# VHH binders against Uncharacterized isomerase mll1393, part 10

Target 1, 302 residues: Uncharacterized isomerase mll1393, of Mesorhizobium japonicum (q98kn6)
Amino acid sequence: MQTRNYLLYDVFTTERLAGNPLAVVLDCKGLDTIAMQAIAREFNLSETVFVLPPDNPKHKNRIRIFTPDYEMPFAGHPTVGSAIALAELAGESGAGIFVLEENIGPVRCAVSRHDGAAFAEFDLAKLPEPLQLEADPQAIGAALGLAPHEIGFENHRVAFWSAGVPYVTIPVANLEAAGRIRLDNQAWSELAPRKSEWAFASPYVYCRETVNHESAFHVRMIVPGTPSYEDPATGSAAAAFAGAIMHFDAPTDGISQLWIEQGLEMGRPSRIRLELTVQGGKLASARIGGHAVKVADGKLFI

## First folded at step 4 (VHH)

Design n2 (framework vhh_8h63_2)
Fold by ESMFold2-Fast, scan of step 4:
Structure n2 (fold): chain B 302 residues (1-302), chain A 119 residues (1-119)
Amino acid sequence: as target 1 above (302 residues)
Amino acid sequence: ELQLVESGGGLVQAGGSLTVSCAASGFTFSRYAMGWSRQAPGKERELVAGISSGGSTYYADTVKGRFTISRDNAKNTLYLQMNSLKPEDTAMYYCAKGLYGDYPSYDYWGQGTQVTVSG
């Protein structure tokens, strides 16, 4: 019998029992892929992280990220959560920069305190790009249970964007409309662009009206399937959404920071900070950041 | 429409070198990440190397330092240079097309080319 420590963090939140939950399994040297996948399935969270020694001694650690069903090369909330967890475990009290080795490659993380809480951010490896959308915007809205007048606000229109993972970005009139969406998976499957042979692109619903006055946008992200499910906080979607913000809002040159609220309708209030660096009217770079808070620690008898 | 055709496999002695290649057609090769996966008898398929549209590379720990992935966008060809080969490297090697330019998720694989390392 082997014993291994783990930490439970809620990511993209300062409050426990909110945000996107993350299990971080420590000291995973000697644990094979089959065991890691089985542990991830046991936790049954969106993602579980396994911490390994770094290949480059100048780096903080290597991490491997698993869904219950497969290993991922990279994911946003595991990166933010792991950076904060490892900084806190090391007793680091100030701002710090370190590298986490992920399967996609080295990821530079900056850890700091923001409004008295632990905060981490990372640079986007890929900036958002527009993709072709064939489907009628009104039909897309209908697949979410919305009437034509509830789709769009100001100059914002349904679009399709990717910063590594594609999302159909869908502006809705207000919080009331956002609160009533319900994905008809069959209708969506007939309209939505594919992201692979096996999967359709997810809808990312957003509006300008927010619950928290400090938020720039209120969003919901639904993963199509049988059953479909709602994600409480999606960094990859926020990254793609930066494309919609650049296209429709055209922020001025300089650095803009905005908060995106997500997960409220499913009882997991979450906040993602998107930072845009605009030069000559174009997006030069972007960052995803957020808070995380430890909710538990324990031991696995494996 | 879309095709990936691997070649260059064969028998090689332990400690030797081999280069496998993949000819791509039916899509704009330069816009996608490409990779190499392998499957040994009785094992699941594993991703051993990946390369983004921009040229950033990934290697599995089992091959890091020994294998080199590269691409020739003018020829629509992907390469895997394998050095210091071990009997454990014996597998069918599959060329893979990525979903995106820099995301190492793959949606299409070729028919494979067999690499056998004798000791």
Scores: ipSAE 0.000, ipTM 0.137, lowest interface PAE 16.5, mean pLDDT 87

Design n3 (framework vhh_8fcz_2)
Fold by ESMFold2-Fast, scan of step 4:
Structure n3 (fold): chain B 302 residues (1-302), chain A 120 residues (1-120)
Amino acid sequence: as target 1 above (302 residues)
Amino acid sequence: QVQLVESGGGLVQPGGSLRLSCAASGFTFSRYAMNWVRQPPGKGLEWVSGISGSGGSTTYADSVEGRFTIIRDNDKKMVYLQMTSLKTEDTAVYYCAKPYSSGWYGLDYEGQGTQVTVSS
């Protein structure tokens, strides 16, 4: 029998029992892929992280990220959560910059304190790009149970963006409209663009009205399927959404930071920070960041 | 569209062997782990076995470890379950399942399934 210590973090939150949960399994040298996949299935969280020694001694660690069913090359909330967990475990305080080796390659992370809580951010490897959307925007809104007048605000319109993972970004009139959305998966599958050969792109619903006055946008992200699934906090979607912000809001040159609130309707309030660096009216770079808080620690007998 | 077609089930005596097949289409087969799950009469779904996208890693439920072998042929887009030393408790409808896309957990098993009945 082997044992491994593990940590449970809630990511994109300063409060326990909120955010997007993450299991971080420590000291995984000598643990094979079969065991990692089985442990991820046991936790049954959207993703589980396994911490390994780095291949490059100058890097902090290597991490491997697993869903219950397969290994991922990269994911946002596992990166933020792992960076904070590893910094806290090492006893680091203040600002720290380090590299996590992921299957996609090295990911540069910055860990600091923000509003008295642990905060991590990472640079986007891919900036958002617009994609062709052939579906009628009103039909897309109807697939969410919304009337035409409830779709859009100001100059914002339904669009399709990807920063590695594509999302249909859907502006809605207000919090009430956002709260009433219900995905008709059959209707969605007839209208929505593909994310891949095996899946449809997810709707990312947003509005300017927010529950937290410090937030710039209120959002919901629903993964289509039978059954559909609502994610509490989605870094890849926030990255794609940066494209919609650049297109419709056209922020001024310099650095802009904005908070996105998510997960409130499904009982896991979360906050993601987007940082946009704009040069000559174009997005030069962007970061995804957030808080994470330790919920529990324990030991696996495997 | 994604399609999974199971076959190879049937009636077999205790101690016998069967090989189940699953033909996959509509997705990039080698990028996804594949799984077998089963539903015994009057019971819920039970996970049986999994194999990584490359075929380099396999996992098994304790109840079938040492008796079942999962294999895949990525060129043919097939996953197989070789069952030996079958027991009456292995009687179930067997489904081939792929995982949901990133951001989801659980298994997508929209195939018709294949019935395995172990009885004398």
Scores: ipSAE 0.000, ipTM 0.120, lowest interface PAE 18.1, mean pLDDT 85

Design n4 (framework vhh_gocatamig_d2)
Fold by ESMFold2-Fast, scan of step 4:
Structure n4 (fold): chain B 302 residues (1-302), chain A 119 residues (1-119)
Amino acid sequence: as target 1 above (302 residues)
Amino acid sequence: EVQLVESGGGLVQPGGSLTLSCAASGFTFSRYALAWYRQAPGKKRELVAGITSGGSTVYMDSVKGRFTISRDNAKNSVYLQMNSLRAEDTAVYYCARPYDFWSGYEDYWGQGTLVTVSS
């Protein structure tokens, strides 16, 4: 009987049973693509990671990332979670700088301990870019079950941004409004910009009022579909949201770090750190980071 | 309306080089990311390289160091310079204006151009 060890981590959290869950399957040399896809479907998590020896011996490992239905070239929470898992396996300090080989290319990760938990961060390969949005903001609000006066705060308005994955960024008046949103998938499909011929861009709802005083923004991200579903912590959306922050808040030159809270309404409280480096009023670079904590370990009989 | 037209494909020997070009029309080119994808027979379409409006790039691991994506906003064109070509690079190459580099979903595609690497 062949066996493989696996780890379960909660990513973008310091607390177990929160954040975005991740399965990390170890020692995957000799496991083929069909088997990896089947294992990912068995776990039935947003993403599952398979750890392989690196192609370049100076790198830490190669990782492959699978949803239940397909392989991804890159994803944020799998990168953060894998970096922490592999650093913790390497020693009791859980700290280091290393490269993870992903299908998109080598990803440089920095792992440290912050506030008693392991923390990892990586540089964005793509900075946020504005996209055209033709939909009426009031109609967008109505598709979320909100009245016109509940959309927007300060100078923030509905916008459309991508840092690789496009999101409709939707400012709402306060926590109460954010808590009441419910996506009408039919209405959304008639208004929302397309991601492809098969999918619509997801709404990323945000407000300035927060549950955790250390957070700069409170957010929710809902993937439209039949049925629609809510993601507990979305690094790609935080990356796109950096564009909205730059446009509406116009942060001063220098480095700023912002904590974004997500997943609270679905019982998976999560925190993503967005770092912005601004030079001459423009975003020069950005980083996504977060904590992760090990929940469990086990063996697969394959 | 929106059009993407690829050129530059052909037959090349292993170790050779080839430059693909994509001419775009029907949108404000400088505001959008562009990408090159490829599809070999029996495989899914995969991202080879992408470039944002700001010039940031991303590459598939197997082509990193061999391929270079670039853009010329004045000419509404994106390019893929392919060096040290291998038999495994044989595929139909597609220019895309993607909404999303990560999920494989795309908004607009070119017709594709065949690249064959063979002795």
Scores: ipSAE 0.000, ipTM 0.133, lowest interface PAE 16.0, mean pLDDT 86

Design n5 (framework vhh_8fcz_2)
Fold by ESMFold2-Fast, scan of step 4:
Structure n5 (fold): chain B 302 residues (1-302), chain A 122 residues (1-122)
Amino acid sequence: as target 1 above (302 residues)
Amino acid sequence: QVQLVESGGGLVQPGGSLRLSCAASGFTFSRYGMNWVRQPPGKGLEWVSGISSSGGSTTYADSVEGRFTIIRDNDKKMVYLQMTSLKTEDTAVYYCAKDLYSYGFPGDYDYEGQGTQVTVSS
């Protein structure tokens, strides 16, 4: 029988019992794939991370990411959470840069402190691109339970963007309208563009009015289904949303950092930092980042 | 190990009916949406129908809407495709496919089985 230590972190938050939860299992050399999959099922979280020695000694570690049912090549919230967990275990403080080997390949992470809390960020592999939206914006609003006058603010309009995963970006008038959203899954499935030949794109609802004064946008991301499911913090959607920000806000050349608040209506308040590097009016690069905080530690008897 | 085993295909005349079955194992069936996809001779894969993890929501390709019905039995870990008013254009190998992520997390479909052949011809 072997004993292995594990850590529980809440990701995209500075507060425990908020954000996206993550289990990080340490010292997994000698643990086979079947055991890793069984442990991920036992934790029953969206993802569980297993930390292994790196193949390249210049890298920090290799990590493997499992859902309860299968292994993933990459995921954003596990990457942010693992980078912070490993930096804290090593006793690192201030700025640190290292590489995590994931099944998709090496991922360069920057760990620092922001507002006195641990923070990690990584570069987007794909920049957002616009997609054609054929659905009537008023009908899209109605599928969310909103009246026509509640859709849009300033020059922002319903749009369709992808930075690897496509999202329908839906501006709403204010925080009150955002709070009243309820997805009619049947109506959505009749109107929504497909994210692939097999599935419908998720709505990403946003407004300029925010609960936290440091946030640039308040957002909600609802996955269609019966029941529909609300995600507390969605890095892939924030990446796609960078396209809408570039198109409607046209930020000035240079580096812009903005905080996106999410998950408040579903009881898991979360914050994602989006960094945009703009050159000649175009998006040259972007980063996703966030905080993570340790909730618990323990031992697995395996 | 994820396994999907399709059955129920065969030769049927135009206007006929057929029920396909898919037996799932190796994952928590009640957490994942399920789909039917098909590959007609000489063509790529075409999505046909989907059903949510709870069975409460269903979606269909325009070409089969009103003719096909997708159903699931979470206790038996089965998904079915009831096909009616079959057309020669429905001739294809039909595959059962699991959603990549539980509870609709973003992604594509994961794991297609061996398939079951449906031929609509006289």
Scores: ipSAE 0.000, ipTM 0.138, lowest interface PAE 18.3, mean pLDDT 85

Design n6 (framework vhh_gocatamig_d2)
Fold by ESMFold2-Fast, scan of step 4:
Structure n6 (fold): chain B 302 residues (1-302), chain A 120 residues (1-120)
Amino acid sequence: as target 1 above (302 residues)
Amino acid sequence: EVQLVESGGGLVQPGGSLTLSCAASGFTFSRYSLAWYRQAPGKKRELVAGISSGGSTVYMDSVKGRFTISRDNAKNSVYLQMNSLRAEDTAVYYCATPLGYSSWHPYDYWGQGTLVTVSS
């Protein structure tokens, strides 16, 4: 009976039809939870955002984030994409800082232009911490279809890290090896640490060799299951991976900015910027950021 | 706003019966598997029974033939019918739903738990 405008953005990309897609439904005051969930299911994207007036008038907006099946307290690509979308709608062409109210609480977002394109970033609420990994690294590699000599590069070794969400970080020799990985879910389920009672931690495969010379790392993230699926751009994994970078690369004190390329093997090239602030050889803070580009707009008859 | 709320726990004598209920909200209930877990004092949390979106069930060996898991998709509820209760069944019972395909929040959702005490 009513109409609501929506935007489609591709997040963690400057190019349309790449990155991680996001639907942003505008002016959602008066839309109930059942309707929001049904709309998210209709879009059938990993996440859909619903924009509401803020509870605190000094904040930019409240957003609610839904998968096709349930509401989430927070998600990275919806936060980056929404920050850019809302700044663009407001006619903001320069740098700005504003707060998005999410179910997890207020999230501080910085919007700017980077290399001539819209860019947003947010501070990590939790810094990466190492976790114990009992599995044999060679067996982990075999579960990905790789030989022992294809696991590792330089001083990097298989590790287990969490910045709220745990990931098994798996260095591989080169792009060719990264391109050949195929997860054996049966083998993985017998070796991998759990992230919950129902699920095993996801492999986050990375190498130093990259497709884009400006990238520091090339990565793939596969969610185990029957069937497994590959995510095009995973901010929570990049956050956990900051732990592996600190441990193996030991960046010098100051601010380091790294671009991580993901999603290339599945035809959704994506780039996530990880910023590390290092003090006294320790990680003091970190940020996840990226570009987003509007790919479409339309109306929902709801 | 994913929420799981357990009810039906309490004190019961050995050989007695209890029905636990879990009311779910905030997600598309019919598409997810649901499970009952329990944790006794000094022990790790263990899977008691599970039910898939298609209705297939799994049970821990010690409860087979005594416990029955069921679901009602119209009511967004999952149930655990517990018969022939033993002292070893004393635990806090938790309702849980498996991982959705979220890139940021891949953890299972858990209820607060309901205490079941089997004692003479």
Scores: ipSAE 0.000, ipTM 0.283, lowest interface PAE 13.3, mean pLDDT 86

Design n7 (framework vhh_8h63_2)
Fold by ESMFold2-Fast, scan of step 4:
Structure n7 (fold): chain B 302 residues (1-302), chain A 122 residues (1-122)
Amino acid sequence: as target 1 above (302 residues)
Amino acid sequence: ELQLVESGGGLVQAGGSLTVSCAASGFTFSRYSMGWSRQAPGKERELVAGITSGGSTYYADTVKGRFTISRDNAKNTLYLQMNSLKPEDTAMYYCAAPYGDILTGYSEYDYWGQGTQVTVSG
């Protein structure tokens, strides 16, 4: 019989039982891929992380990321959560920079404290780029159950952006409108752009009115399907949304930090920090970051 | 740039066997999870099998015990061996790959091939 210690973290939150949950299995040298996949299936979370010694001794660790059914080369909330978990295990409480080896390659993470809580961030591998959207914005709004006057605010318009994963970014008038959205999957499939021949891009609904005054935007992200489901905190969508921010808000040269609140309507309040570095009116680089908090620890008997 | 090309579909009698293949190009195949999905006319698409970069496998309840997914990283090829075929298995079969960077807590299969038709009579 073997044992392994594990940690449960809620990511993109300072509060337990919020954010996007993550299991982190420690000291995984000697576990094979079949065992890791079975353990991830047992946890039955969106993703589970397995911590291994680094291949390069100058790096912090190697991590492997599994859904219940397959291994992923990279994921945002596992990266943020793992960086914080490993820093806390090492007794680190200040600023620290280290590399996590992931299947996609080395990922440079910065761990610090923000507002008295552990915080981690990483640089985007791809910056957002605009994509063509052919659908009528009013029809897009109707697919969400909203009237035409509820779509848009200020100069913001429905758009289509990708920083690796494409999202239809949909400005809505206020929190009340955001709270009432309901995706009609049939209507959406007739209007929405595809991210592939057979899969539709997800709507990323946002408004300027927020529940928390520290937030720049309130957002919801719904994955189309039968059934559709709502994600509590979506780093890839925040990355794509940086494109909409650059296009409509045109932030000044320098560094801008914005908090995005998500998951409130589904009972998993979450906060993602987007950092934009603007040079000559163009996005030069961007970072995704957030907090994470330990929920539990235990042992696996395997 | 990224291409997935399925082949090997055809007509089979109920109880028969068939292997479909997917040739992948334009990305580092060996580092990605791969899957097979299917769609019958007028039905929703379903993921029927998946295989990780390390070789762990997943099967939908509808095909578990009858289908076997495998990969050949040297040839950048994904396979689905289908045994004990039923008329209900009639569908267009698609090779699928997830987008592998800046992912959220929820996994997505984002890249799809053209498909290969499997028709089971009986």
Scores: ipSAE 0.000, ipTM 0.160, lowest interface PAE 15.6, mean pLDDT 84

Design n8 (framework vhh_8fcz_2)
Fold by ESMFold2-Fast, scan of step 4:
Structure n8 (fold): chain B 302 residues (1-302), chain A 121 residues (1-121)
Amino acid sequence: as target 1 above (302 residues)
Amino acid sequence: QVQLVESGGGLVQPGGSLRLSCAASGFTFSRYAMNWVRQPPGKGLEWVSGISTSGGSTTYADSVEGRFTIIRDNDKKMVYLQMTSLKTEDTAVYYCATSLYDRWGYGSDYEGQGTQVTVSS
């Protein structure tokens, strides 16, 4: 009988039992899609990764990403976590650049391990684009249980952005306001733009006031549904949020890096690094990065 | 405990060359993009050049493109700025910096004392 090794990582964190958990199943050549989906359901994590040989021999690996319910073309924490897991498994040290083949296409990853914890970052395949939002910003705020004066800070306003996955970016006044949000899923479904035929775009709530003084923003991301759930660290949302930062903050030409803290209210403190390369006042490229730490390993009897 | 120590400045003739160095300590250097910025006498800070964490991407201000080259060595925790065809307008104190996003962040900005570059005939 065949066995397959798997690894458990916590992603977007240096601390075990924090961040966004990820299962990485190794040596998946010969597993079909039905088996992969069943294994992802068994783990019952937000995402599970299956590692396959690359189609292009110059690439590191192909990976496939599954929620318990469906396969995803791309996800941020699986990419960061898999890059670190595969680098550590290979005994690699120092700065390395390699390509992970995902359903969205090849994803360029840079892995480093210099004077600290493992870190990986990837180039965004799609830069953030603004989308039209028809909903009243006050109604958006009310769907989160917030008063009108608690929505916005400085020149930041409710907006709708996508870097592949669309998010409603919602500035809130401070940490106290961010801490009190409760998504009214029925109200949200009546006003929110759609992400797909069967799903509504998720709110990405952010403020300038932070728990960690090294963070530029404090954020929360809630996936609408019955029931709704809160994600501890969302790379695709940070990517979309780069659009809001460019629009409202207009960072100067050069390379800027900022940390986004997430998951604190749901007990999974996480940190995502966003890198912006700005040329002539425009976003030329962007990266999402973070840490990951191994929590466990084991075998599947499959 | 981020420490950035710039060196390599000096007095140089127009058309000359200098190589600036920035030695980093107190943080995981390979995780941070690096920038060079300068402050001409009596003026504000001006961004000059940037380099990604791996060194695979570089960017330059229009005023220096084609004349300056930014390089990093992650093993030595060093960033360099190779300056050629220097002009009197390049006279400034040069600083290396990690992040230029300083709106509400902490400890990601200029930490060094800078290095003076004077271009005069």
Scores: ipSAE 0.005, ipTM 0.443, lowest interface PAE 9.9, mean pLDDT 86

Design n9 (framework vhh_gocatamig_d2)
Fold by ESMFold2-Fast, scan of step 4:
Parts: sequence; C-alpha cells; structure tokens
Structure n9 (fold): chain B 302 residues (1-302), chain A 122 residues (1-122)
Amino acid sequence: as target 1 above (302 residues)
Amino acid sequence: EVQLVESGGGLVQPGGSLTLSCAASGFTFSRNALAWYRQAPGKKRELVAGISSGGSTVYMDSVKGRFTISRDNAKNSVYLQMNSLRAEDTAVYYCAAGYYGRWGEPTDFDYWGQGTLVTVSS
C-alpha cells in the first residue's frame, strides 16, 4: 500500500465552491493506468489530473488527465488548474512560463498574478471555424423557451462554430432572457445540427448584458440529453465562441482580452478569459485563461 | 478536401498480428493529433489509441502492451500495430484527426476516415 497527496482546486474562479472543480493527484510515479482510472472514477469529477515527473528535465511536469470513464490527451480547466497548483507548490509568486507535458504534446503555460490572484493561460491548438447551420433561428429560440424578439442583439445571429468541438452560438437579448432558458431536449433533437453521427451540438447561449461589470459576455452552456446537463465553465465553447466574436464584432488588429462569465444559473459562478490576437482583421491566435483557488488537500491510501 | 483513408484491415486468427495504416491529405498533418477508434457491432465508438503532434501516446487499458500507435509525418500517415489479437478486438477501426479536446469523446474530432474492418476469428 502507498499514499499519495492530492489537492482539490476550483478552476475559472477566485472563490472557493465556485468554478469547475479539479482533483490534482501528486507524485504519481509508479501508479499504473488502471489505478489512475479507478482514482478518477472515485473522485467522480469531470476531470482528475495525475502529476508525473517530466520526460524532458527542462519541462515542469508531465500530467495525465482522466474523466471517470477514460483518459484525455488534453483539457482546458485541468491545464489551468494544474499550472496554478504546481506554481503554488513551488512557491512562485511572479510571472512564470513553463511546459506541462500532456498526451497531446507539450503545452506552454503562462502563470502570473491577475487582480492579486493566481492566473494561468495556454494557447489554443485549433482556431475556430464556421459550420453550416440549417435550423430556423426562431425554432432554436422556441426550443430554449424564448420568444423570437428575445433571440439576437445588435448584429449577432445564431451561428455554428468549432475549435475542435462544435457549438451552436445563440445570442439572446439580455441577462433576463439568458436566465429564463430551459432546454426542450425533444425539440432540440429535431432542430439541432449534429456534432457527430452520435450526438447533437450543444447550445452556447450568450448576451452582452452581464452580472459582473468587467465581463464582456454572460454565457450558459447546456449539454442536451435526458437529462440535460449545464456545465459551469467550458473552455472548448469559449474557443468556438471566438469565431462568433470575430465574425460579428470584428475586433481591431492587436491583442484584446475579454472575460466570459458562466455557471451563475447552475450555482457555480465562473470566469474564463479569452485572448484574441488579430492581424489584418483575421484571428492569428487565441488563448484561454483563468484563475484557480485551492479548496482542500488530503491523502489517498492507494 | 480533408481525407483520412484507412487500410490494412482483414481476417486474422486469434493471437495474430495486423497493421492498420491511415493516409491523410488536405491538411498540415504534423500539427494534428491523431487517433484510432473502433466500433464493435452494437456498440458505440471508443478510443483505442491516440498520438499527439509531439509523439505522446495514449491507449485504452485493454490494448496497452499489445497495440502500438505511431506516426510518419513525411508520409502523412498514422499506424496501429496490433499484436496478440483477441476475438474481442473485432470491430471497424476508424482513423480520426483533431487538435485537442477529449480523446474518449468522438465529437472532439472533425476529420474521420470511413473505417476498415478487422475480424479476429478462426
């Protein structure tokens, strides 16, 4: 029998009991894949991270990421949370750049302090691409429980984007409309584009009106199903949404940073920072970033 | 325009070996992560093995030690070397390409091949 220390972080938040939770298991040299998968199942969180020595000694660490059911080559909130957890363990207080070896490959992470709190960000491997949407926007609105006048604001229209995972991006009139959304799964399944032959694309609902005055957008992401599930903070959807921002807002050349608030309606307020680097009116690169805060620590007897 | 074409499937006896190949065209192969998925009759597609742009690999537990994924960027190809094949490995094998995301979730991949059938039977 061996023991392993673990940390529990809430990611995309400065406040505990908010954000997207993450377990980080430390010193995992000698744990096999079966043990890691079983531990991830035991935590039963969206993802659990296992920290290993790096293969390249100039890198910070290797991490492996598991859902309760399978191992992932990469995930956003585990990368942000792990970068912050490892920087805090090392006692680093300033800006730092290091590489986390993930199964997808080396991931360059920048760890800094933002608003007096730990912050990490990473580069998007895939930029958003538009996809064809054949669904009637008014019917899309009805499937969310909204009237036609509540869909859209300014020049923003319902669209379909992917930066690896496709999302139907749905502008709604205001914060009140966003708060009243209820997904009719039956109606959605009859209208929504498929993200694959096995599943329908998730709605990513957004509005310009926000709860936090520093946020550029208020969003909700609902995974259709029986039952449907609302995610507290979805980096892959924020990445796809960068496409809608580029198309409808056409930000000026240079670097722009905007905060996206999510998870408020499901009780896990979260904030994701999207950074856009625009050159000649085109998106050259993008980053996802956020805060994380330690909630707990403990030991696994394994 | 983006295409992934699998080859190398066929009938093989239990304990045998088979190499699957996937040829890619229409994109910058060296920048993508690549995966092999399989779908047995009556089952959903599941991740078998993945390889990152940097060469890091992932495997489902039941094939680890028996299967090896590799890539050849000069040939725009990814391979799955399958050893010690079992009847339970019988499935249609699919090549997939993506940049990042959940490897166990098929919806993370925008590019898929048409599949190649592997039948393990005597």
Scores: ipSAE 0.000, ipTM 0.127, lowest interface PAE 16.8, mean pLDDT 85

Design p1 (framework vhh_gocatamig_d2)
Fold by ESMFold2-Fast, scan of step 4:
Structure p1 (fold): chain B 302 residues (1-302), chain A 119 residues (1-119)
Amino acid sequence: as target 1 above (302 residues)
Amino acid sequence: EVQLVESGGGLVQPGGSLTLSCAASGFTFSRYALAWYRQAPGKKRELVAGISYSGSTVYMDSVKGRFTISRDNAKNSVYLQMNSLRAEDTAVYYCAAQPLYGSRDFDYWGQGTLVTVSS
């Protein structure tokens, strides 16, 4: 029997048993795709990472990312968690800049310490783009169990954005409204745009009122399905949401950093940092970042 | 009602130090970038130092290494520690709060506090 070491991290958090959990399987040279998919299914986490030698010797590693059901070209919390895990393993827990090879291509990561905790951020390979939304905003609200007056705040309106993965961004009036959402999957499937042939775009619900006074926005992200499920922290959605922020908030030229709180209603409090670099009123670049903390380590007998 | 109230200004000798404080109320302080501006007689108002929500700082070149901006979100306050003061630092200093996000036209400004550097 061969063994592989693995690490369990909670990502987008400084506290264990919070955030979005991630399994990182080390030294995966010699594992084929079928074995990786079976191991990801065994962990049964939203994503599992497999660490491989890099194709370019100047890069840190190659990683492959699997859901229990399929391989992904890229995902946010696996990238943040893997960057921190690999830096800590190398004894580079203080700071580092390196490249992780993902199926989408090379991803530049920076690892540092922020407020005394391990922190990583990566540059977005694709900036957010607006997509056409045909659905009536009031019908979208009704599919979440909300009244018309509970949809929107200030100048924010329901919109559809993608930075590689599309999300319907839905402003709601306050924390009370955000706390009461419940996705009617049948109603959603009749209204929502698709993200693939067999899947509908997920609602990303946000409001300006927050539980943590340091957060800029409170969000929830629900993956439609039978059954639907809530994700504790979604980096790809935060990336898409940068488009809504640029459109509705129009931050001034320079660098803006903001924290997004997520996962509180499902008992997995999480925080994602979004960095926007604005030049001439346009988004020039953006980063997703966050903390991660090691929860456990062990061996797979495979 | 939004208020920014500056304090700590006064007369100081060249080479001396002052700490300016700005107490904020009426808005969600942690969502705002805070900055210190100054305006000397006959000159335009200029940015002295700024601090983002996450604690990232910017300084005008002439104050780098002498001035330090900091914030305390629990106390809704922003501070400017000014060391090695020069006659050229004489100005009215203004606290400003700017949303990092949103299409709001209104930046919140304090009333200003006078700093005079002279013997």
Scores: ipSAE 0.000, ipTM 0.112, lowest interface PAE 19.9, mean pLDDT 85

